# Ledger of designs, part 21: miniprotein binders against q53ft3

Target 1, 195 residues: q53ft3
Amino acid sequence: MFGCLVAGRLVQTAAQQVAEDKFVFDLPDYESINHVVVFMLGTIPFPEGMGGSVYFSYPDSNGMPVWQLLGFVTNGKPSAIFKISGLKSGEGSQHPFGAMNIVRTPSVAQIGISVELLDSMAQQTPVGNAAVSSVDSFTQFTQKMLDNFYNFASSFAVSQAQMTPSPSEMFIPANVVLKWYENFQRRLAQNPLFW

## First folded at step 20 (miniprotein)

Design Y3
Fold by OpenDDE base, fold request of step 24:
Structure Y3 (fold): chain B 195 residues (1-195), chain A 107 residues (1-107)
Amino acid sequence: as target 1 above (195 residues)
Amino acid sequence: SPESYKKAIEYAERAKRYALFAQKYAELLAREAIKNNDPEKYEEALRLFREAAELYKEAAELFEKAAELYEKGDKEEAEKLMEEAEKYKEEARELFYEALRLYEKLR
């Protein structure tokens, strides 16, 4: 029913079904993981009015599991990307997985999926910044790219008095780059997918 | 004991969730059968989900009755109902998983 993907690792397509409505993936060496993708395999859909709450569990300093709600997967949104690298400092939340006798290896974390009513899911609050909205991530990446480009280009800015004559070279005024940057930022803010 | 009561209530609520889950799959299969104009395609899986749902409901009712008996101090009778409820739950679980396997295979 579910798959789990970590970049640079083999895809996991065999979740452990620990209960009728509970699925678990093991994540070895979880400290090296920045993002995890959870997705539906397409073999079995959610029933109408149901979806999956996605949780992350890692051992605390005492070896006790700390569970955090990452976000959701539904028939309408059958895949999601979650950032887990910054969650080690988070507080544990209530979770539906109970006391799972998971062999507590300090280096192994878990992804848990709980199949729940959509109405119940709507009342849950994921941990901040875990859900990588495709739009927000794209916007952030684009903004960083733009800033990087602007900073790079601006580092070559010279006054006309500082220019060495090079008749074979074309020059672009720095103001043109700035105007382009500002216009692009404005468009991006209006619609991240304006192209 | 208060702990036994709490446990029985927890088991009842869990069984109710499973009953609903089984029912929701039964409804899904029924709709898919209509959509595909093939009422026989998921007939067995549909039957199993419905049966599982009913058994989970029975388990839930028995757990609730056990909780009431624990509250009254009738421990021995409560434990008998807990055992009976557990049997229904396990049977329902087997049917539920079989139904899922069949559905996955046929889809």
Scores: ipSAE 0.756, ipTM 0.903, lowest interface PAE 0.6, mean pLDDT 88
Fold by OpenDDE base, fold request of step 24:
Structure Y3 (fold): chain B 195 residues (1-195), chain A 107 residues (1-107)
Amino acid sequence: as target 1 above (195 residues)
Amino acid sequence: SPESYKKAIEYAERAKRYALFAQKYAELLAREAIKNNDPEKYEEALRLFREAAELYKEAAELFEKAAELYEKGDKEEAEKLMEEAEKYKEEARELFYEALRLYEKLR
């Protein structure tokens, strides 16, 4: 029913179904993970009026599991990206997974999916910054990329007085790069998917 | 004991959730069968989900009765009901998983 993806790792398509309405993925070496993708496989949809609450569980300093609600998946939104790298200091939330005596190696975290009524899900509040809105994460990434590129390009900027004739090289004025940057930002702000 | 009471209530609520879940799948399959103009396609899975739902309901009722008995201090009778409820729950679970397997296979 569900899949889990971590960049640079094999996709997981076999969740452990720990109960009729609960699925778990193990995430070894979780401290190296920035983002996790949870998605529906398309084999079995949610029933009408139901969806999945997605939780992250990691061991605290005492080895006890700390569960946090990351967000949701539904038939209408069958995949989601979550940032988990900043969650280490988070307070545990109420979760439906009970005292799972999971013999956890300290380096293994879990993604838990609980199938619930949509009305019940609407009353839940995900932890802040975990739900990377695809748009916000993309916008942030794009902005970081743009800034990185601008900074990189500008580091090579020379004044006309500093230019030595190099017939084999093409030069782009710094103002062209700036104009491109400004135009790109404007387009991105208008439509993050303009590209 | 208060702990036994809480446990019985927890099990009852869980069984109710599973009953609803099974029912929701039965409804889903029924709608899909109609949509596909194939009323027989999911007949077995539908039957299993419905049966699972009923068994979960029975389990839930028994767990609730057990909770009441625990509250009254009738531990022995409560434990008997808990055991009976657990049997219904396990049977329901088997049917539920079989229904899911069939549904996945038929899609």
Scores: ipSAE 0.749, ipTM 0.901, lowest interface PAE 0.6, mean pLDDT 88
Fold by OpenDDE base, fold request of step 22:
Structure Y3 (fold): chain B 195 residues (1-195), chain A 107 residues (1-107)
Amino acid sequence: as target 1 above (195 residues)
Amino acid sequence: SPESYKKAIEYAERAKRYALFAQKYAELLAREAIKNNDPEKYEEALRLFREAAELYKEAAELFEKAAELYEKGDKEEAEKLMEEAEKYKEEARELFYEALRLYEKLR
């Protein structure tokens, strides 16, 4: 019914169904994970008026699980991206998974999906920074990438007077890089999917 | 005991949720069968979901009765009802999972 994807890892398509309405994925070495994608496989839909509340669980300093509501998946929104890297310092929330006596290694976190009524889900408040809009995240990533590139390239900038003759090397004027950067930003702002 | 009472109530609430969940799948299958103009396509899975729903309801009722007995101090009878309710719940669970497997296979 559900899949879980971490970048650089094999996709997980076999959740542990711990109850009729509860599914769990194990995430080994969770500290290296920034984002998790939770998605429906398309094999079994939610019943009408139902969806999935997506939770993240990690061990606290005492080894006890801390659960946090990340967000939701529904038939209308069958996939979602969640940022989990910044949640390690968050407070635990109420969760429907009870005392899962899962012998956890300290390095293993869990994604839990609880199938619930949509009306009940609407009353729940996810942790603030977990839900990543695909468009906003892409735009932010692209902007950070552009800034990183520009900063890197500009760090090598020298004036003509400062140049050491190197006839075997080709040089690109810094203004060309700047113009490219500005044009790219403009296009990105107009349409994040312009490419 | 207050703890036993709370446990029985929790189990009753859970069983009610499962009953509703099974019922919702039964409704889903019924609608899909109509949409596909194939009323027999999910007949077995539909039957199993409905049966599971009924068994979960029975379990829920027994858990509630057990809770009442715990509150009255009739521990022995309450425990018997808890055991009986658990049997219904487990049977319902088996049917529910079978129904899901069938639905997935047929979809």
Scores: ipSAE 0.750, ipTM 0.901, lowest interface PAE 0.6, mean pLDDT 88
Fold by OpenDDE base, look of step 20:
Formats: C-alpha cells, structure tokens, sequence
Structure Y3 (fold): chain B 195 residues (1-195), chain A 107 residues (1-107)
C-alpha cells in the first residue's frame, strides 16, 4: 500500500503492517537522513473519506520514542516529501503509535502511517518545518536522488574488455543510463511535476 | 481496577475503528464492482471485509460490556468477556488481512 524513499537508499515498498490501520518503515542511521518521501504504491487506495497521517519517530535523550506528525498523504495527494533533519525532541504530541511495542534499536528511526478519517486529520497540526512545500526543495531532493542513483549505477560500470561472461545476468550499457538521466533532468527542469 | 477499565475502553475504541475501516473498504469494493460491472471479481474480498466489520463490532460490544463489569467490580466475568472479545478481534483481523491481500491481487 505504501512506499518509503530516502535519497541514496533502496526504495522500501514493504511496510510492516503493525495493525489494521498502522504501517511502519524502519529508517536505519536516521541521523544522516535529510528528507523522506512517503508515497502510495497505487495497489490499494484509501477508502472514501480516509487518508494517512505520517509520523516520524526517533529516540529521545532517554531512549524513549518521540513521535511527531510530519504531514499527510491522501488519494488526491498520494506522495509527500518531509524534511526530518533538525527535528528537535519537541514535546511528544498525542500519537497513535504510543501503545504499540515496536521493537526499536537506538540507531533506527521509524516512519509511521496511520490511516484515519479525513475529518480527524484536518484537526491535526504537523510540525512546522517538516512538510517540503517549495518546488525548489522538491527539485533539490529529486536532483540529489538522481545524482545518487547515477553515481551508484556508474560505480558498477565496466568496459567490454573487463566484462566477465555471466549468462544469467542482463547488462545495460552505461550510455543508456546517462541518456535517461539527461532526459529526466530536462523534463524535470521543464516541469517539476511531470510524473 | 481502574486500569482494567481503561484497557477495556481502549480496546473497544480500537475495535470500533477497525470495524469502520473494514466497512469503508467493503463500500469501496461495492462501488468498484458496480463501476466495472463485475460483481464476481470483488465478491470474495467484499464478503470478507463485511464479515470482518461485523466481528470487530461484536468485539467492540464485548469490550464495552467488560468495561462496565470492571466498573462494577465483577472482575471474573469481565475477564471472560475480554477473552471472548479478543477471539472475535483476532478472527476479524485474519479476515481483514485476507481481504486486503485479495484486493491487492485484483488491482
């Protein structure tokens, strides 16, 4: 139902469903994460009148989980970018994950999605700076993601002379990846919301 | 105990939320069946969501009754109702998750 993306990391498409209406992604080494994208996979929509409240949990100075509301995803807004860097241990607001004994490791943060009524969501106030509302921030995130992917893919590039025969593997020419990257950048520059 | 009462109320509220969630998915599937003119495609998942909703509702009612008994000091009978309610909730959960799995395959 949900996916989670951190720049420079593999996309997570398998949320842990901890309850009927609760989904959790683990984020190892959360201190290095600036932004997180939460998105619907398109396999299962929200029912009518429902959406998802997106929460971030990190350990406080005492090792206790602090949950903060980042924002929302809905059928009408199936993806959102959140800045999680610099979220200070504020006063823990009422959060829907408090009763769940989620096994936590000290270095792992969590993204939690709570499926709720839209009317109830409208009464909630996200932490002020978590939602990336600017087109510029979105563009910067996308660019960083693309750069990371390109760098990752390029690190595995080998010349024809360096190739070891592997009949079970398919190979993509590096120039195809580069052309894709260039075309994507061009489209992004023209319309940041082209997808 | 006040703690047992609070727990029973919390479980009742949770079961009510799950009942509503299951019902909302049943409604969604019913609409999709009409829209696509294919009632058979969604029949099984729709049935499971409806059944889950009813079981969650039963669980919620039992949890509420348990809460009332805790308040009255009838701990033994309250605990029996809590156990019964938990059985309904677990059965509902199994149906709910199966319904979701089926629905995902249909998309």
Amino acid sequence: as target 1 above (195 residues)
Amino acid sequence: SPESYKKAIEYAERAKRYALFAQKYAELLAREAIKNNDPEKYEEALRLFREAAELYKEAAELFEKAAELYEKGDKEEAEKLMEEAEKYKEEARELFYEALRLYEKLR
Scores: ipSAE 0.698, ipTM 0.883, lowest interface PAE 0.6, mean pLDDT 85
Fold by ESMFold2, fold request of step 24:
Structure Y3 (fold): chain B 195 residues (1-195), chain A 107 residues (1-107)
Amino acid sequence: as target 1 above (195 residues)
Amino acid sequence: SPESYKKAIEYAERAKRYALFAQKYAELLAREAIKNNDPEKYEEALRLFREAAELYKEAAELFEKAAELYEKGDKEEAEKLMEEAEKYKEEARELFYEALRLYEKLR
């Protein structure tokens, strides 16, 4: 029914179905994970009026599980990117997994998906700003990379008065880099997927 | 005991939730069968979802009756109903999982 993707890892497409309406993915080495993508495989849709509440679970300092609501997936929004890096020390939330016989592996986090009525989901609030639209996350990632490159290149800027002559070396005027940065931002605003 | 009463109520509510879930899938498959003009293709999965929904409803009723008996102090009879309800739930679960497997193959 569902898939789970972490950057740099193989996609998981075989959730453990721990109840009729509950699915779990294991996330080993969870402290290195910043974002997770949860999506519907397209094999089985939700019935009308139902959707999925997505939870993140990690062990606390005593090894006890802490569950937090990340957000939702539905037939109308069948994939979502969730930020989990800030949640590894956060407060737990009310969740439907407390009485389930879920296999517990020490030091392994989990993604839990609970199929629920949309009306019930509407009464729930995710922790922090964990849920991010795929387009918004792509744009944010792209902007962050753009800023990182510009800051890096700018750190090497020198004036002509500061340069040591090097006739065999080529150089790029700093304003060319600035113009590129500005043009890239403009194009990104017009079409976030242009590149 | 208070713990036994709470467990029976929790199991009843869970069975009701599963009955609704199975019923919603049956409704979905019935619409797909009509839309695709292919009722034979969906017939077995649809039947299994409907039967699972019925069995979950039976389990929920028995769990509720067991809760009433615990409240009255009839522990022995309540336990018998809990065991019977669990059998209905287990049968419903098998049908529900098979219905899902069949539906996945159809898609």
Scores: ipSAE 0.710, ipTM 0.885, lowest interface PAE 1.1, mean pLDDT 80
Fold by ESMFold2, fold request of step 24:
Structure Y3 (fold): chain B 195 residues (1-195), chain A 107 residues (1-107)
Amino acid sequence: as target 1 above (195 residues)
Amino acid sequence: SPESYKKAIEYAERAKRYALFAQKYAELLAREAIKNNDPEKYEEALRLFREAAELYKEAAELFEKAAELYEKGDKEEAEKLMEEAEKYKEEARELFYEALRLYEKLR
């Protein structure tokens, strides 16, 4: 449902779904991270009236998780860039992850996404100046990411005549990637914030 | 104990949230089925979301009843209801995740 991108790292597209309405990405070596992008993949939208509250978690000096609300993603604002460099020593926010038994490495930060009613999200206040993106920079970043992903995936394309049998491997037909690219680009042109 | 009562209430509230979440996806898919004029495409995922919502609702009711029994000091019966509620919740979870997987493939 969600993706998480840190500059200089591969995009994470496989969140750990820790509950029906809770998703987590691990952020190893979090002290070197200044910004994180959280976005919807476009595969599954939020239901009407719901959206996602985005949190950053890091271990405090005692190894206990400290959760801070960064902001929100919704069907109408499907991506955001968050500055986290100033949050690694702050105090926690009220958050919905504390009652859950989330299995994680104590020394690894996390991005948490909680799917909630929009009315409930309106009562929440993000910490500091976490959000950084504007619509124009968001559109430019999104188009570059789309192009880079498509070019990368296409560089591995082979015809069936060139294919060596590899029964232990999973394969994706190239036209699936092309169809995804064309659909994503079309949706982005109709609504730059659809994702 | 006070912890057992609080746990039962917490589990009831979680199940209620999951029931609502499943129901809202069912509503979304029903609207998409009408919009696309293709009810067969969405039928199985819709059925699974609706069934999951009902099972989560049943689990929530059992968790609440267990909380009442804990408060009355009937721990033995309360634990029985907690276990039954967990079975409904886990069945609902399986249906919910399958429904999400099917919905993702439809898009």
Scores: ipSAE 0.686, ipTM 0.871, lowest interface PAE 1.1, mean pLDDT 81

Design Y3
Fold by ESMFold2, fold request of step 22:
Structure Y3 (fold): chain B 195 residues (1-195), chain A 107 residues (1-107)
Amino acid sequence: as target 1 above (195 residues)
Amino acid sequence: SPESYKKAIEYAERAKRYALFAQKYAELLAREAIKNNDPEKYEEALRLFREAAELYKEAAELFEKAAELYEKGDKEEAEKLMEEAEKYKEEARELFYEALRLYEKLR
């Protein structure tokens, strides 16, 4: 139902469903993470009138989980970027994950998603340090993805002299990929929200 | 047994939420079946969501009855109802997850 992405890491697309309406992603080495993206995969939508409250959890000095409300995802806003770097020293908040048998290791934080009625979500207040990431974090995320794709595609480049004839195959000249990369990067700098 | 009473109430409230959740998915699939003009495609998943909702409702009622019995000190009968409610809840959960898997395939 949901995906979770941290810059520089592989996307997680297989949340642990810990209850009918609760989903969890593990975040190893959470102290090095500044932002996290939570998004809907598009495979299963929320039912009408429902959405997801997104929480961040880390172990306190006693090893007990501390849960903090980051914000929300809905069918109408199916992705969000959350800043978690300042939350490792914050206060806990009201949360629905108590009294659950969630398997976790002591040094691993978690992202929790609780499916709830939209009216109930409207009564919740996210912690102040979890402001949704602005243009800077969005552009950093986008730039990393852009670089990753260009580097991957370029690793397959061959010269015409090295090419094995394959009349039934379609090919893309390497300069087309470079041109797309440069144009995308230029447009991103002009308007980070253009895409 | 104040802890037993509290546990029974918490389980009843969870079952009520799950019943509502299952029912709302059934409503979603019913609307999709109409929009796509293909009721056969959605029929099994719809049936499973509706059955799950019914079983969650039954579990919630039994959990509430168990909480009442704990409060009155009838621990032996309360434990019987808790066990019965857990059986309905677990069956509902299996149907709910199966319905979700079928729904994902339909998409």
Scores: ipSAE 0.678, ipTM 0.871, lowest interface PAE 1.2, mean pLDDT 81
Fold by ESMFold2, fold request of step 24:
Structure Y3 (fold): chain B 195 residues (1-195), chain A 107 residues (1-107)
Amino acid sequence: as target 1 above (195 residues)
Amino acid sequence: SPESYKKAIEYAERAKRYALFAQKYAELLAREAIKNNDPEKYEEALRLFREAAELYKEAAELFEKAAELYEKGDKEEAEKLMEEAEKYKEEARELFYEALRLYEKLR
């Protein structure tokens, strides 16, 4: 349902669904992370009248989770960039994850997403100024980049019949990634919003 | 006990939220089936969301009845209802997750 992106890291697209309406991403080495992007994959939308409250969690000195509300994602605003650099020692906020058994690696932070009614979300106050205003452009860029790369790479996929005898493996010519990167960089230089 | 009463109320409210969530997905899929003029494509996922919603509602009712029994001090009967409600809740959860998997495939 959701993706989670940190600059310089691979996109996470496999959230742990810890309840019908709760999803979690692990963030290793969280102390080095300044911003996190949370977005909808487009696979499953929210039902009408619902959206997602996004939380950041880190373990306290006893290993217990401390959760803080970052902001929201909805069908109408399907992505958001959240600043977390100032939150790693903050006081926890009211949150819906406390009564769940969440599988957690020690010394790892988490992003939690709780699916809720929009009316209920309107009554919640995010911690500080965690949301960043340019999220729609970043979301569009990320979605278009993923779609563009997938379509490009899939057009170059080869089968066993086209390669030497490693029949259980799929290979992509080494220049596929380079061609994609060069085309993307060229188009970005011509029009930063070519999406 | 006060803790048992509180637990039963918490579980009832949770089941009500899940019933509503499943029902809203059923409404969404019904709308998509009409929009795409392809009811057979969505039939199984829609059926599962509707069944899950009904089972969550039944679980919620049983949790509420258990809370009433705890309040009256009838602990033994309350525990029986809690166990039955949890069975309905777990069945609903399995159907709900299966419905989500099918819906994701359709998208």
Scores: ipSAE 0.704, ipTM 0.883, lowest interface PAE 1.1, mean pLDDT 80
Fold by OpenDDE base, last read:
Structure Y3 (fold): chain B 195 residues (1-195), chain A 107 residues (1-107)
Amino acid sequence: as target 1 above (195 residues)
Amino acid sequence: SPESYKKAIEYAERAKRYALFAQKYAELLAREAIKNNDPEKYEEALRLFREAAELYKEAAELFEKAAELYEKGDKEEAEKLMEEAEKYKEEARELFYEALRLYEKLR
């Protein structure tokens, strides 16, 4: 039903279903993790009026689990990105996972998904800054990527008179890159999700 | 004991939650069957979810009764009801997971 992705690691598609409405992923070496993606596999949807509350659990200095609500996944928002690197200093929150036999390996954290009524989820407050804004972050990333590419390409610009013959190489006029850049920016401004 | 009472109430609430969850899946499958114009596609999974829901409800009722008995100080009878409720819950769980597996396979 759920998947978990950490950049540079294999995707996890087999959550441990610890209860009818509870799923858990283990995250080894969690201290090196900045972001985690939680997503629905698409095999089984949430029932109508239900969604998933996503929790992060890490061991405190005493080895006791500290649980924090990261955010939510729903049929309408089947994936979410969470920043977990800054959460180590946070206070524990109420969580529905009770006393789970968490493998008390100091380096292992957990992602827990609790399937709940949407109305109940609306009453919950995720920890601050855990949920990465998808649209704004994407727009900012896209703009930075575009600028980076344009700057990179422009740094290689030479006049035709300055060109050294290289019969084995293809050349693209700088104006083509500029036109592409301008067109892409225009499209992005019209619809950030045009792609 | 107050602790036994609290435990019984907690188990009852959990069983009610699972009953609702099973019911919600049954409703989902029924709607999907209609949308796909295939009423037989999820028939078995629907049956299993409905049965699971009923068993969870029975478990919940028994846990609630056990809680009442604990409050009255009838520990022996309460413990019998707790045991019976647990049997219903475990049976419901098996059906629930089977229904999920079947649904996933057929979807």
Scores: ipSAE 0.755, ipTM 0.902, lowest interface PAE 0.6, mean pLDDT 88
Fold by ESMFold2, fold request of step 22:
Structure Y3 (fold): chain B 195 residues (1-195), chain A 107 residues (1-107)
Amino acid sequence: as target 1 above (195 residues)
Amino acid sequence: SPESYKKAIEYAERAKRYALFAQKYAELLAREAIKNNDPEKYEEALRLFREAAELYKEAAELFEKAAELYEKGDKEEAEKLMEEAEKYKEEARELFYEALRLYEKLR
């Protein structure tokens, strides 16, 4: 139903469904993470009148989880960027994940998503320093990730004169990667929130 | 005990939320079946969501009855209802997850 993305890491698309209406993603090495993107995959929408409350959890000095509300995703706002760098020593908030036996590695942070009625979500207050939802902020974050992808992919470019005859190896012509990069930048300039 | 009463009430409210969640997916699938003019495609997933919703409702009623029995001090009968309610809830959960898997494949 949901995806979770951190710059420089593979996208996670297989949340642990810990209850009918609760989903979690593990965030290993969470202390190096400043932002996380939570988004709907498009495979299963929320039902009418429902949406998702997004939480960040990290282990305290005793290894016990501390949960903080980051914000929301809905069918009308299916992705959001959350800043978590300032939250790793913050005060916990009330949350719906208590008393559940969530399978997790000790000392690993988590992103939790709780599916709730929109009216119930309206009564909740996110942690004030977590919300990064402006179009300009999203565009800047996405541009940096795209630059990283372009530089990474370009490092694997092989000229036609250098191509190996082995059928077990796959190659990407450099002009194809450049064309993709240019097209993706154009799409972001036209609609910064297209994903 | 007061703790047992609160646990039964919590479980009842949780089951009610799951019943509503399953019901709202059933409503969504019914609308999609009409929009796509293909009710047969959605029939099995819709049936499973509806059945899950009914079983969650049954579980919620039993949890509430157990709470009433705890309040009256009838611990033995309350525990029997808690166990029965858990069985309905677990059956509903399996149907709900299967319905979600089928719905994902339909899209």
Scores: ipSAE 0.717, ipTM 0.888, lowest interface PAE 1.0, mean pLDDT 80
Fold by OpenDDE base, fold request of step 24:
Structure Y3 (fold): chain B 195 residues (1-195), chain A 107 residues (1-107)
Amino acid sequence: as target 1 above (195 residues)
Amino acid sequence: SPESYKKAIEYAERAKRYALFAQKYAELLAREAIKNNDPEKYEEALRLFREAAELYKEAAELFEKAAELYEKGDKEEAEKLMEEAEKYKEEARELFYEALRLYEKLR
């Protein structure tokens, strides 16, 4: 029913179904994970009026699980990206997973999905900034890439008076780079997926 | 004990959630069967979900009765009902998982 993806790792398509309405993925070496993607496989949809609350669980300093609500998946939004790297110091929230007899190694976290009524989910408050829209993440990455390139290129900017004559070398005016940057930003703002 | 009472209530609530979940899948399958104009496609899975839902309801009722007995101080009878309720819950679970597997296979 559910899949879990961490960048640079194999996709997980076999959740442990710990109860009729609860699914769990193990995340080894969770401290190295910045983002996790949770998605529906498309094999089994949610029933009408139901969705999935997505939780993250990690061991605290005492080895006790700390659960935090990351966000939600639904038939209408069958995938979500969550940032988990900043959650290590968060307070535990109420969670539906109870005392799971999961043999936890200190380095293993868990993603838990609880299938719930949408009305009940609407009353829940995810941990702030955990849910990352794919579009926003992409836009942010692209913007950072653009800024990096612009800064890099600009660092080589010299006046014509400062140029050493090199007839074999081609030069790109800094204004061209700036125009490219501005145009690209405009296009990105209009449609992050313009290519 | 107050703790036993709370436990029984928790189990009853859980069983009710499972009953609803099974019922919601039954409704989903019924709707899909109509949409596909194939009433036989999910007939078995539909039956299993409905049966699971009924068994979960029975379990829930028994857990509630057990809670009442705990509150009255009739621990022995309450424990018997808890055991019986657990049996219904486990049977329902088996049917529920079978229904899910069947649905996944047929979809």
Scores: ipSAE 0.757, ipTM 0.904, lowest interface PAE 0.6, mean pLDDT 88
Fold by OpenDDE base, fold request of step 22:
Structure Y3 (fold): chain B 195 residues (1-195), chain A 107 residues (1-107)
Amino acid sequence: as target 1 above (195 residues)
Amino acid sequence: SPESYKKAIEYAERAKRYALFAQKYAELLAREAIKNNDPEKYEEALRLFREAAELYKEAAELFEKAAELYEKGDKEEAEKLMEEAEKYKEEARELFYEALRLYEKLR
């Protein structure tokens, strides 16, 4: 249902579903992370009137998780970019993840997504510094994200002669990925907030 | 105990949220089926979500009853209801996840 992307890292498309309405991504070496993208995979939408509250958790000096509301994803806004580098010194907020028995190492943070009613989400206030305020930083991050995806996808490219028959699998031509990349870059250059 | 009461209430509220969530997915699938002019496409997933929703509701009711019994000091009967409610919740969870998997596969 959800994906998580850090520039320079592999995309995460398998959230741990810790409850019916709760999803978690682990972020190893989180101190090196400036921005994170949370997005819907498009496989399963939110039900009508529902969306996702996106939280970040990091261990405090005592190793206890500090949760902060970053923002939201919805069917209408299926992806969002958050700056997390400046949050590492912030105070914790109320969160719906309770005492998760997730074995955490000190270097691992988490992104949590809570599926909630939109009306309830509207009453929540994200941390102010989580929003990407700089268009330039946003554009740079998005470009790095695109490059990461393109490089990842291209690494699996094989010629037709190298293909093994797999009738149960769907294949996308590499040129489709390239065209998507080029089109996305063009749109991004025209309007960084086109999407 | 007050702690047991609070726990039972928390579980009831959670079960209600899950019931609503299951119901909302059932509604989503029903709408999509109509939109796609394929009423049978999600029939099984719809059934599973609806069944999950009902089981979550039953669990919620039992948790609420357990809370009331805890408040009255009837610990033994409250614990029985908690156990029964947990069974319904776990069954509902399995159906819910199965429904999600099926929906994802069929979409």
Scores: ipSAE 0.754, ipTM 0.902, lowest interface PAE 0.6, mean pLDDT 87

